# Miniprotein binders against Pyridoxal reductase, chloroplastic (PLR1), part 1

No score or structure here was measured in a lab: all are predicted.

Target 1, 350 residues: Pyridoxal reductase, chloroplastic (PLR1), of Arabidopsis thaliana (Mouse-ear cress) (q56y42)
Amino acid sequence: CSNNTSNITTFKPLKLPLFWPWQKVKMGPLSVSPMGFGTWAWGNQLLWGYQTSMDDQLQQAFELALENGINLFDTADSYGTGRLNGQSERLLGKFIKESQGLKGKQNEVVVATKFAAYPWRLTSGQFVNACRASLDRLQIDQLGIGQLHWSTASYAPLQELVLWDGLVQMYEKGLVRAVGVSNYGPQQLVKIHDYLKTRGVPLCSAQVQFSLLSMGKEQLEIKSICDELGIRLISYSPLGLGMLTGKYSSSKLPTGPRSLLFRQILPGLEPLLLALSEIAKKRGKTMPQVAINWCICKGTVPIPGIKSVRHVEDNLGALGWKLTNDEQLQLEYAAKESPKSMIQNIFQTR
Structure headers, positions and changes below count from the first letter of each chain, unless a header shows other numbers.
F, E and O are the ipSAE of ESMFold2-Fast, ESMFold2 and OpenDDE, as the mean of both directions, binder to target and target to binder. V2 is 0.75 times the mean of E and O plus 0.25 times the DockQ between their complexes.
Where letters were taken out, [cut] stands.
Atom coordinates printed by the task and the answers are left out, and those that the model quotes come from them; centres of patches stay.

## First folded at step 2 (miniprotein)

Design T3a5 (from T3a1 with E42Y K69L)
Fold by ESMFold2-Fast, scan of step 2:
Structure T3a5 (fold): chain B 350 residues (1-350), chain A 80 residues (1-80)
Amino acid sequence: as target 1 above (350 residues)
Amino acid sequence: DEERIKLLMWKVLFLALEARYLLEEGVSPEEIAEKLREIAKYFEELSKELQKLGAPDEIVKRVEELAKLLNEVAEEIEKS
C-alpha cells in the first residue's frame, strides 16, 4: 500500500521512444521497427565463439532492444553448431517467453526464421515440418516471417520448386504470417515472386547482404525490384561482420575465421572508414550507428547481430535521426573510392 | 547428420569468400586449392557417415556430388 505523505518517492525520468509509431516499416501484413536484430552468433561456437555462459548477457541485450521498441528478431533453424543445433531459436524463444517487458504481449514480437535448403529436404511436407520444428524450438504458435534461407536453383532446381511449395503451405496453414527469401539475386527474386503470386501468396521480404561494403550493381538491382514489387529488403551484415565498427585494424583482428577476411579487406577500406569517422564525429555518433543509419536511409531494414548489451546499446543509437542526402552521397563516394569491398557469399543467386 | 552439414556450409561460405578475395589479392592458387580439398574430404567423410546412418541414397549422392564439385573448383583455381 502506497503512502505519499510519509514516503519518499523515486521517479524514473520519462523516456522518449527512439522512433515513433508512424516510423515503423510496413513489411507485408507486418509493422516492424526500422531496425531489427539478428541472432547468428547465438549458439555459434565456430564463427562467433559462443559459450552458454553468455546467455544471461544475451538475454539482457534482448530486453534492452525490446525496451527501445525493437520488435523484429531474425534467426534460422541452421543457427547453432554441433550439439547446439537449433540453439539460436531455442534462446530467442526462451527470452520471448520469459520477458518481463512483454508481460503477455509476446505476439507483438515479429520472429523471422530461415529454413535451410538442406540436401535431405526433398518434399514440401518435410519443409512444412521444418517450420513446425522451428515453432516448437521458439515455443510460439505462428512465425512473423518464414524464409527460405538460400536458393538451390544453380544445383538442384527441382528441389527449389518443392521448397517454394513448402513456403506456400506454411502460409496457407497459418504457420507464418508472411513469406520471405534470403540470398536471392535479381533473376531468382522475380521468379519466386511470380510463382508465389500464381499460388495466391505475396512475397513479403528479401534478405540479402547489404551495407556500405555491399552496394554493387546486384544490390541496387535487388533494391529496385523490391521497390517495384512491394517487397521489403532486410539488410544483413550492415556492419560488414564488424569491419565498419572502427574497432579493428591490421594489429587488432577478431578471433576465428573472420580474421583472415579482415586481414584482406580492412587495408582497402581507409577512404570509407575515414568518411564514417568524420560523419560520426560531426553528428556525435559512432561509426556503427552511421553505417546502420545509412541502410535505414536506403529504405532497408538492417539486422545487426546481438552480441552484448554494449553492442545493442550502441546500435540503438542508429535510430531517431537520419543522414542527409549529402552525407549519404559522401559515404557512397568513399565506399566507391575504397579499393576493397565485401564479396558475395556462395549462396547468393543471380 | 545436420550438424556436420551446418559446419561444412559455414566453412564453405567463409572459405569461398576468402578464396575469391585471396585470388584477387594474388594469394597462390595452390594454397586456396588445398583449403578447398580439405573441405571436399570432409564432405566425402560426411557422405559415408550419412550412408551409415541410413540416409536416403539420393541424399548421399548429392553430398558426394558437392565434394566432387569442390575438388573440380580446386583444380580450376590451380590452373588459373
Scores: ipSAE 0.000, ipTM 0.242, lowest interface PAE 12.2, mean pLDDT 81

Design T3b4 (from T3b1 with R20Y K69L)
Fold by ESMFold2-Fast, scan of step 2:
Structure T3b4 (fold): chain B 350 residues (1-350), chain A 80 residues (1-80)
Amino acid sequence: as target 1 above (350 residues)
Amino acid sequence: DEERIKELMEKVLKLAEEAYKLLEEGVSPEEIALKLRWIAFEFELLSYELQKLGAPDEIVKRVEELAKLLNEVAEEIEKS
């Protein structure tokens, strides 16, 4: 009998999703949510004050993201300080395995990890073994995206070719569904794309610092190359370490260590912060939601960091709506008028 | 000895990443300088251990250069 209806019918309010399935972003063979989350803070005691007592709250934040359709989570084999090498990967793997929301559907999560270009990783076999070690820590059989964390071109160009061969082998062996790079500049991005193409491997993602605070000539060139070559840009630090939250000003600096950075950079951001504030008020949104939405409107996939349930709740509000072209231009002109920007990562190449 | 060299290099790059993030985040000048000098001292100890284990000269020199760089940055911050 195909007539399985309850004897008691109850009306449940219909909750619309934050985004529709057709709004998912293509990233090589993958289909990902328009925003993902980064796990850099997970296990980082020194800068983020991580403690193991936070694990329950981080798991709740992870579950909240899953409940709202987020399927992209970014980590790295170098993430985690003072506890366990690969602590971020181990926590993510545990949360995926134990997930109540994913019971039996763990493969729906796209895990993107990054492999450090360590000086002792001198063979392609060592780099493939780094991938296998990450799979072990994550407790999964295959990664969504395997990424090279930074380029060695400026100081060890021969090592870079070996690491590129390692990415090729990871893909050919089926250890990763897609390959990507991080902190690659315009010149190196084209070179690796072309190299991988000769080996029959598509380059699917380029992860770089990209935000309203990191929209210089170099970032715009990277974005242009990504669009031309069919590479998806993953934007990290979309909120500029909190400077785009609107919580701080020259007269209201954060308590503690970040005050030095904020004192130097915030005065140079007034035009941008004003534009963000005005659009946020007009839209009934928060400044972080506007800043993240701008990254999405540019065709990038931002990965704001998860540290708490509150951060995930706020960041999720960046989904389900879109800035107009005029609003995007207003923010971009305000950013261009601002004399300060984020400090470039020392691993960022040409 | 190869596995021991890998373990020490892992510590080197973990400390280098932490040093970089301290500079990026911006903390109090006194606190940054003190932490950078501590990390530089750790690099000096690690370079000595690596040399003792017969690590390639290029790797030992790189670790020594990182220690020197961090001390130079700490000195500039202290000067400010």
Scores: ipSAE 0.000, ipTM 0.165, lowest interface PAE 19.8, mean pLDDT 81

Design T3b5 (from T3b1 with E18L E64Y)
Fold by ESMFold2-Fast, scan of step 2:
Structure T3b5 (fold): chain B 350 residues (1-350), chain A 80 residues (1-80)
Amino acid sequence: as target 1 above (350 residues)
Amino acid sequence: DEERIKELMEKVLKLAELARKLLEEGVSPEEIALKLRWIAFEFELLSYELQKLGAPDEIVKRVYELAKKLNEVAEEIEKS
């Protein structure tokens, strides 16, 4: 682990950590870096243009994250398109196993995976087997966090109870150190928390879309409930699929399916993008760094995507400093003045 | 009725998975929007059939909410 103080202090160019050990964030029984990384792009050929030729670059990006103290990596059993289904977990497992920075310390990495609520996963045993399959792909014996990827409450409430029992069994069997959920709205978050509590299982994390583009009434209510119940909010899409980077405009759109979403939302983001640009310039930071730092200042743990060494290098600059209360308010007011926001995930419940 | 309700719920689950795959893996925005509207229409029909068979109100309402959300997403994709 590159967070070895003895080794760091013996190097001639002294490298200070981006955050101190006491700045780690409690997440149930876990202690995680203030920012993690997501692996949605790994194996995703359709949205992110993944090719296997990218694997060396992704491995370098992963090592850079580890070297700078990042210990939370989020993946899912559904990540990877078509024939590459499960590829994100396979790549993450390979990188952890082969890591020189982790030599003998593989268990210091907190792997958070998400189990899809597939229509054929109708028994708690099948859901436990999904966890075992993820462990096999990841080549580890225990997950940091086992998560339900989305709620079935809106269309299959009886299946949801089965999936919750699966989470309980994963925890009881020691397959996961903690359990969490993704895309749960305020009402369902309380319900699963209470359900798990009656079975002696703490709910440690709630992963939801949360950013300057996704801080509507429901996100704020979810955050409030998380704070009240001792659940850590993991903020996904902290950069709004790239809209908050400052790299795109109505005349400079990304390629692929995102371009249609961007055509619709970007023109309505001018006040927010201007505020991000002004604060970034004042701080000597980038717009993505400011947007991610805002998520951290709100007490969430953002998981921006690992796409390249350059992206990881830039996102790491979100650590080691804090926006002032006035800067946070400026960004929030600018977001409210912006007539557009992110599309709500269709699987997010009430 | 109970067996028929189970059959309809299996269709709901299958269509919800298809909608998720379209949003995560779809290539053509026009095709994605069109297919999402088709799935939304199927959810409206399934909601109606479930109600007619006496399925719990909570389940009927949830399936209808899925239809509404998919139409909203399709509308956002179509605006350009």
Scores: ipSAE 0.000, ipTM 0.157, lowest interface PAE 22.1, mean pLDDT 84

Design T3c4 (from T3c1 with E18L E42Y)
Fold by ESMFold2-Fast, scan of step 2:
Structure T3c4 (fold): chain B 350 residues (1-350), chain A 80 residues (1-80)
Amino acid sequence: as target 1 above (350 residues)
Amino acid sequence: DEERIKELMEKVLKLAELARKLLEEGVSPEEIAEKLREIAKYFEELSKELQKLGAPDEIVLRVEWLAFKLNLVAYEIEKS
């Protein structure tokens, strides 16, 4: 202002939230944003080309997600390659601790980590200690969700009961607010649900590969069982490792190992990619936003990966609107007409 | 170029055998973990060469998965 005795405040336009508090999703005792974010790429040099020089951008992307109401962040004790020292958990923990956006409200972030079912984790005490190690790396006193990363039923069924006892003890000791599983099929979901129920522990979440590329009979049956048992489905790889973005073709492949999978699958996705493109154009949205929105419309909580500020900006555009029933059917029919789909995760059980 | 694909697969098998031998020798947890990561990096390079030669995607993905497993084993050695 021109006068030293006058006080003129500058106004910035208010930013409206992408979703309202009543649009949050119940997940056991937790209230989570309709979409979360996964951190599989953080510290993963082999599959995702992670480098430590990316940390500043990842932190900015994390802050952007928080600013827009995202409160669910998924990680795992096995995430990170090259160093394999819990790098994804360490980065997430650092970003939460340093966050100026949280301003001492670090406990409002729902951290969901996954504990690997390694063959050497043979006691419930070892599994509880895995949880404590994750808490140390994350620099938090309690997890939102402690998850078993995969089932051992197919190759070590006795170990699985030990790991389930570990989840029970984590919950009873207050190390986790809720427990969940990943890569569990409908039969194993019923078994763990019933086991945990006898111990007074509710099963909160089931994380599985679920997208327009992963909507086969198995995924639909898992969703049905989750709905029947009151379990929330967390949909991982909602963009099919990037195949649903519309950015890739046989002549324009991603770098790294994904290029080989894309060569095999992309040519068979033409009907689905065309339908995604048409709906995106009609709605003034991007193909990733439509694909993520479809997962939300199905009652799941998708966790697309945080890779850059730009990716988070785009994915946030999946919120605040809904596909019509007709648009959802169009996408589902196109997916069924596509001769290719994602292969099932090797750890997925029946 | 099937002969070159076979040659690269022979190298994959020899590196897998080397990784197994390192695990059995138990020299130093830190040294074993680092050497396993080096072998994993070599598997990544072999995977890229197999792709360039038109090897079946299934074979390429198996080599990539082997690299991933070696990194997981390296992690456990350091943690134990």
Scores: ipSAE 0.000, ipTM 0.149, lowest interface PAE 17.5, mean pLDDT 81

Design T3c5 (from T3c1 with R20L E44Y)
Fold by ESMFold2-Fast, scan of step 2:
Structure T3c5 (fold): chain B 350 residues (1-350), chain A 80 residues (1-80)
Amino acid sequence: as target 1 above (350 residues)
Amino acid sequence: DEERIKELMEKVLKLAEEALKLLEEGVSPEEIAEKLREIAKEFYELSKELQKLGAPDEIVLRVEWLAFKLNLVAYEIEKS
C-alpha cells in the first residue's frame, strides 16, 4: 500500500448519484436514465427565441445532465427553424463529441432522434437516407433509438407502410439499436408493433404528449398498451411548455408566441397549480420536479426540454424520490377538476 | 426545372417542420389555427407549382392532402 497522504488530504468526495444503476429503465436493448432531456428548443427561433450565442450555456446544461447520470437525449431531424434546419442534431452531436465528461465513452449516450414523415419521403430507401443524414449531423455511427416522428395512416396509408419498412432496414443495417414511434394512437401502435414483430424487429418506445395537462383516456390507453406489449412510453411536454412550473401567471407571462397560449389556458389551471404547489412545499421540491416525478411514477420516461443550466439543475431534482399513491391521486383529481388542458397533437393517430 | 422542384421541396420541408412544431407543443388554439391555415395555404400554392413543373402526381397529391388536413385541424381547434 503506497502512502498518498497529500492526495487523501485534497480528496473531494463524490456526490451520491440522483439514481442508482439498478433504477435505470429498460427500453428494448437499452438501459436509460429514468428521465431524459429533449432538445426541441435548440435552434428554435420561432417559439424559444434561439440564438447561437446560447450554445455555450446549452453545452454547460448538457454536461450537467451527463454529470448527474442522464444518458437519454431526444432530438429530431425537423428541429431547428428556417435556415437552422437540423441544428438540434448538429448541436447535440457537437456536445457529445466535445464532452470532457464522457472522456472517450461517447457511445454511453443514448441518442434518440425522430424522422419526419414528410410527403416527399416516399420510399424506404429515402427514409434510410434520412437516418444516415441524422447520423452525419450527429457525428455518430449508430443511433440508440430511431423513431418515426408521426403516422401518415390517416392521410397517406401507403406511405406509412414504406416508412415502416424503412425503420426495419435501419435496424437490420445496424444504423439504430432500437426503433420507436412518436404521436401514435392506440390502434396504430398495435398495428406497427405487430408489423415490426413479423419482421423480427421489436418496437421499443412510443413517444407521446403525456403530463398532468395531457392524461386523457387516449393517453392512458396508450400507456396500457405499452405496458402490455413491453413498449416504453416516452412522455414529451411533461411541463406543458412551462405552464406547470409555477413561475407564470396572468400578470407574468412568457415573451413571444407562448404568451397567447398561457393567456388562454393558465387561468383554467388553478386547481392543478394549487395541488402542485402544496405537494412541492410539503416535499421541499419545486413544482416542475413534482410534475416530472409524476410522469416517472406512472412508468414513463419524461424528456423535459434542456434550455439552460438552471432548467437542467431544477429538473434533476425530480429524481431520487417518489410521490406516494395518494399524492399521485391528488394531482390527477386536481387535473380533472381544472377546466383547461393541452391541445391534443393532431399528428397523433387513433 | 429539377433544381426548381428541389427548391419547392425544401420549402415544403420547412413549412412541414413549422406545422409539426406548432402541433407537437400544444401552443394557443387561436395561434395554432391561424398559423396552420397560413401553412395550409402555402402548401396548396406549392402543390400547384410542383404540378406545373411536372413533379410526380403522388408528391403533388400528398402535399395537397397535408394542406387539407391542416385546414381541417385548424377548423376543429377553433371550434373547441
Scores: ipSAE 0.000, ipTM 0.245, lowest interface PAE 16.6, mean pLDDT 82

## First folded at step 8 (miniprotein)

Design c10 (from c1 with L50F)
Amino acid sequence: MKIRVEIRIESDDPEVLRYIALLIKWLVEEIAKKYGVKVEVEIEERDGEFRIRVEIEGDNPEALEKALEELLFRIMYLALELGAEVEIRIERE
ESMFold2 (binder alone), alone request of step 8: mean pLDDT 78; pTM 0.730

Design c11 (from c1 with L17F)
Amino acid sequence: MKIRVEIRIESDDPEVFRYIALLIKWLVEEIAKKYGVKVEVEIEERDGELRIRVEIEGDNPEALEKALEELLFRIMYLALELGAEVEIRIERE
ESMFold2 (binder alone), alone request of step 8: mean pLDDT 79; pTM 0.746

Design c14 (from c1 with A63L)
Amino acid sequence: MKIRVEIRIESDDPEVLRYIALLIKWLVEEIAKKYGVKVEVEIEERDGELRIRVEIEGDNPELLEKALEELLFRIMYLALELGAEVEIRIERE
ESMFold2 (binder alone), alone request of step 8: mean pLDDT 81; pTM 0.752

Design c15 (from c1 with A67I)
Amino acid sequence: MKIRVEIRIESDDPEVLRYIALLIKWLVEEIAKKYGVKVEVEIEERDGELRIRVEIEGDNPEALEKILEELLFRIMYLALELGAEVEIRIERE
ESMFold2 (binder alone), alone request of step 8: mean pLDDT 79; pTM 0.735

Design c16 (from c1 with K25L)
Amino acid sequence: MKIRVEIRIESDDPEVLRYIALLILWLVEEIAKKYGVKVEVEIEERDGELRIRVEIEGDNPEALEKALEELLFRIMYLALELGAEVEIRIERE
ESMFold2 (binder alone), alone request of step 8: mean pLDDT 80; pTM 0.744

Design c17 (from c1 with R92V)
Amino acid sequence: MKIRVEIRIESDDPEVLRYIALLIKWLVEEIAKKYGVKVEVEIEERDGELRIRVEIEGDNPEALEKALEELLFRIMYLALELGAEVEIRIEVE
ESMFold2 (binder alone), alone request of step 8: mean pLDDT 80; pTM 0.733

Design c19 (from c1 with G58V R92I)
Amino acid sequence: MKIRVEIRIESDDPEVLRYIALLIKWLVEEIAKKYGVKVEVEIEERDGELRIRVEIEVDNPEALEKALEELLFRIMYLALELGAEVEIRIEIE
ESMFold2 (binder alone), alone request of step 8: mean pLDDT 77; pTM 0.700

Design c2 (from c1 with E45V)
Amino acid sequence: MKIRVEIRIESDDPEVLRYIALLIKWLVEEIAKKYGVKVEVEIEVRDGELRIRVEIEGDNPEALEKALEELLFRIMYLALELGAEVEIRIERE
ESMFold2 (binder alone), alone request of step 8: mean pLDDT 80; pTM 0.735

Design c20 (from c1 with S11A)
Amino acid sequence: MKIRVEIRIEADDPEVLRYIALLIKWLVEEIAKKYGVKVEVEIEERDGELRIRVEIEGDNPEALEKALEELLFRIMYLALELGAEVEIRIERE
ESMFold2 (binder alone), alone request of step 8: mean pLDDT 80; pTM 0.745

Design c4 (from c1 with V5I)
Amino acid sequence: MKIRIEIRIESDDPEVLRYIALLIKWLVEEIAKKYGVKVEVEIEERDGELRIRVEIEGDNPEALEKALEELLFRIMYLALELGAEVEIRIERE
ESMFold2 (binder alone), alone request of step 8: mean pLDDT 80; pTM 0.750

Design c9 (from c1 with L50I)
Amino acid sequence: MKIRVEIRIESDDPEVLRYIALLIKWLVEEIAKKYGVKVEVEIEERDGEIRIRVEIEGDNPEALEKALEELLFRIMYLALELGAEVEIRIERE
ESMFold2 (binder alone), alone request of step 8: mean pLDDT 80; pTM 0.739

## First folded at step 9 (miniprotein)

Design A79S (from h3b with A79S)
Fold by ESMFold2-Fast, scan of step 9:
Structure A79S (fold): chain B 350 residues (1-350), chain A 93 residues (1-93)
Amino acid sequence: as target 1 above (350 residues)
Amino acid sequence: MKIRVEIRVESDDPEVLRYIALLIKWLVEEISKKYGVKVEVEIEERDGELRIRVEIEGDNPEALEKALEELLFRIMYLSLELGAEVEIRIERE
C-alpha cells in the first residue's frame, strides 16, 4: 500500500511594508525609522510631573528605543518648564553621548530640534546662534533636522523671512543636514518650500498635529501638499495628549491641567475609543499601538512622547504589523461620528 | 452666563513671559470673535510669573462651552511649545 508525496511548502510573500524599525523611510537626505519619539515631556514639570530623579528611567527608555531600531528623536530649544528650559535638549544630548548601545556611532541618531520663532529673534544671525546653542546643549556638531517651530506670517511677516534666511544659513554652514518646519498650514508650507528652493535648500519635513483626533481638512491638505512636494509629514500628538490611550475616563483623569481638557473632551470621544478598543482586542494590541499604527498607515512619521520605559515598550508594539484598509476606515468613520476632536495648535498657520 | 478662568504661567525667562502675555491677549480676542462671546482678560506679571484672569460671558451656553474648550486646548499647546509651566482653574457662575 503506502503512497509517498513530496512535501510542498506553500509560500506566501511577506506583507511589505509592515513598518519594521529597520524599514527606514526617506526624509530628504535622511533615512528614519517609521516611528520616532518626541521628548517634550523631558523637563516638563507641570503637564507630565517631570523630576530629575526620572532621568535614569528616561535614559533606559532612550536606550530601549535605540536597541529596537528607532533613530529619530524630536526635541525643541523651548522644551523644559521654568528653570529647566532647554532641559529636553540637554538630556537627549547626554543620553546620546553616554549611549553604550551606539558604541561610537552617535551620528546614526537623527536629532530633530525646533527653534522657537520668538519675537526677539530678529536677525538671521540670532537664529543661527539659536542653532549653535541647541548644538551646545545637545553636545553634537550637526543636527539631522533643524526646524522652525512655528510661522510668524500672521503677525510679523518680515521676521519670518529673516528666520527662513537663518534656516538657509544653518544648512549652508553644515550645522543641519536638513531643514523642516512645524505648525505650518497649507499656504505657508508652499511659500517656504518655494523660498527654500530658490536658495538651493530642500524642505524635508513638516511637523503638524495629526492623529485620529486631528484629521480635519487642514491636516488632509497639508498631507496632500507634502506628498506633492516630497516633504515628509511628522505627526505630533498621535495619542491626543493621552486621550487615545484608553487609560482615562471621567472618573480616572490625569493629574495637572490636562484633567480640565479631558473632562470636556473624553465623553465626546466614545465612538472612537470603542472602535480603538475593539480593533486592539481583535489584534492583541493596545489602543496606543493602534492609534500610532494608523498614523504610519497614512504615510506619516509619528513621534509619540517618551515618558517612561513602559510607554516606550508599549509604543514599540505599534511597529511590525499593519492595519487593514477596512480597519483604517472603521477608525476614521468612528472619529467622524465622535462629537469631539482636537483643536488646532495656537501656532498653526494658514 | 459667565465662566472665569484663572491661569498661572511660570517661566525662568521674562521675555518668554511677556511673549505669552501677548499670545493670550491675541487668543482671547480670536475666541471672542469666533464664538460671539464677550471675553475680558487681566494679566499681571509678578516675580517670574504671569497671573491671568479670563472672563468669558455670553447668552448662548453652547458657544460659551466651545469658547472654553478652545481656550483650554490652545493654552495646553502654548505651554508645550514654549516650555512654560501652566496652572489652570475654572469657576462657573
Scores: ipSAE 0.624, ipTM 0.846, lowest interface PAE 2.1, mean pLDDT 87

Design A84V (from h3b with A84V)
Fold by ESMFold2-Fast, scan of step 9:
Structure A84V (fold): chain B 350 residues (1-350), chain A 93 residues (1-93)
Amino acid sequence: as target 1 above (350 residues)
Amino acid sequence: MKIRVEIRVESDDPEVLRYIALLIKWLVEEISKKYGVKVEVEIEERDGELRIRVEIEGDNPEALEKALEELLFRIMYLALELGVEVEIRIERE
């Protein structure tokens, strides 16, 4: 009888749960890095300290993110608009167009922009035109994700239906590869998902405030609904506007209006900041890296802000490793023990 | 007990400023109801600028501080999401 080997198995690619940039996660029809980057700070002078002299460094930071496998970049048509009219989208578009790292492969970048639910956007055609204006500022032919920035359900429910129809038209016209929402609560998330489904449009993403400072009952409910409906949660403010960096104290506050919030909140975060510091030291990591890694461990895609080359270098260190279940529980317990947390965004719906 | 909050918002877009005024009026009503405090708001629009005066009054110091925290957080996110410049001043009496 013939020799039989009992140790031959079908080869399967090795999959390590270490959140490397090349271990893409599914987001509707898109494959994105486990962490993206946001451009919320670009063009905002008083709150984030932006200056046009920073643009060269921001371009270098963008290139560094691309070189390290980051392919998701989030912006909005309202960002940097106060005095600079769409500056965040204009800068991102310039960086993509001029990128030496892309070498003509601009379509490999997943650009997610958000369209503001302004009260004067009263027709689906106006909302489609908002998308076209964003494409013009970004200097691209198609968005990865076109997002409704917030819901109008609580004060203008008829307008919201018009904006939803606008999202459908963007998708049908091929202006966006996928559609998403931002600042949607559990009830509205289900409603838009069902509406889009009747129109043959899948809802790919829900962007909400989610961090160790924002893991309350509602955030957990949103995450549960996202998991049930096949929607990817994009977590914004994963560092709590900077409060989880360990950089600030009562004697060392950020510039601008954030200092008022930090005076109120930072003293009440001591248990959480101590736990972050201890785990960071034990792991040879920084506090921001631990806080971002926690968001990824929860199955979300965090989008920390690009402010400098150093910030991108630091945030990239959140990838390639994973917090243990015990470390995650330690952080969650410390957050619960902390007397302060972040309050819900004004545009966050029910 | 009373807390006064002065908010200055700047934008080149007068439609955005008018929208912010409407949102602040809504926010003040929500905070008043949620924390059981009296909240009064005065809003003036002048030359590309909103000047907003909010007075929060109540007999419970804890409720007053929570109302202030929520007002500050929500104004900050309002400014961030709408891309406008904001200054805030607080006076406790």
Scores: ipSAE 0.685, ipTM 0.865, lowest interface PAE 1.4, mean pLDDT 87

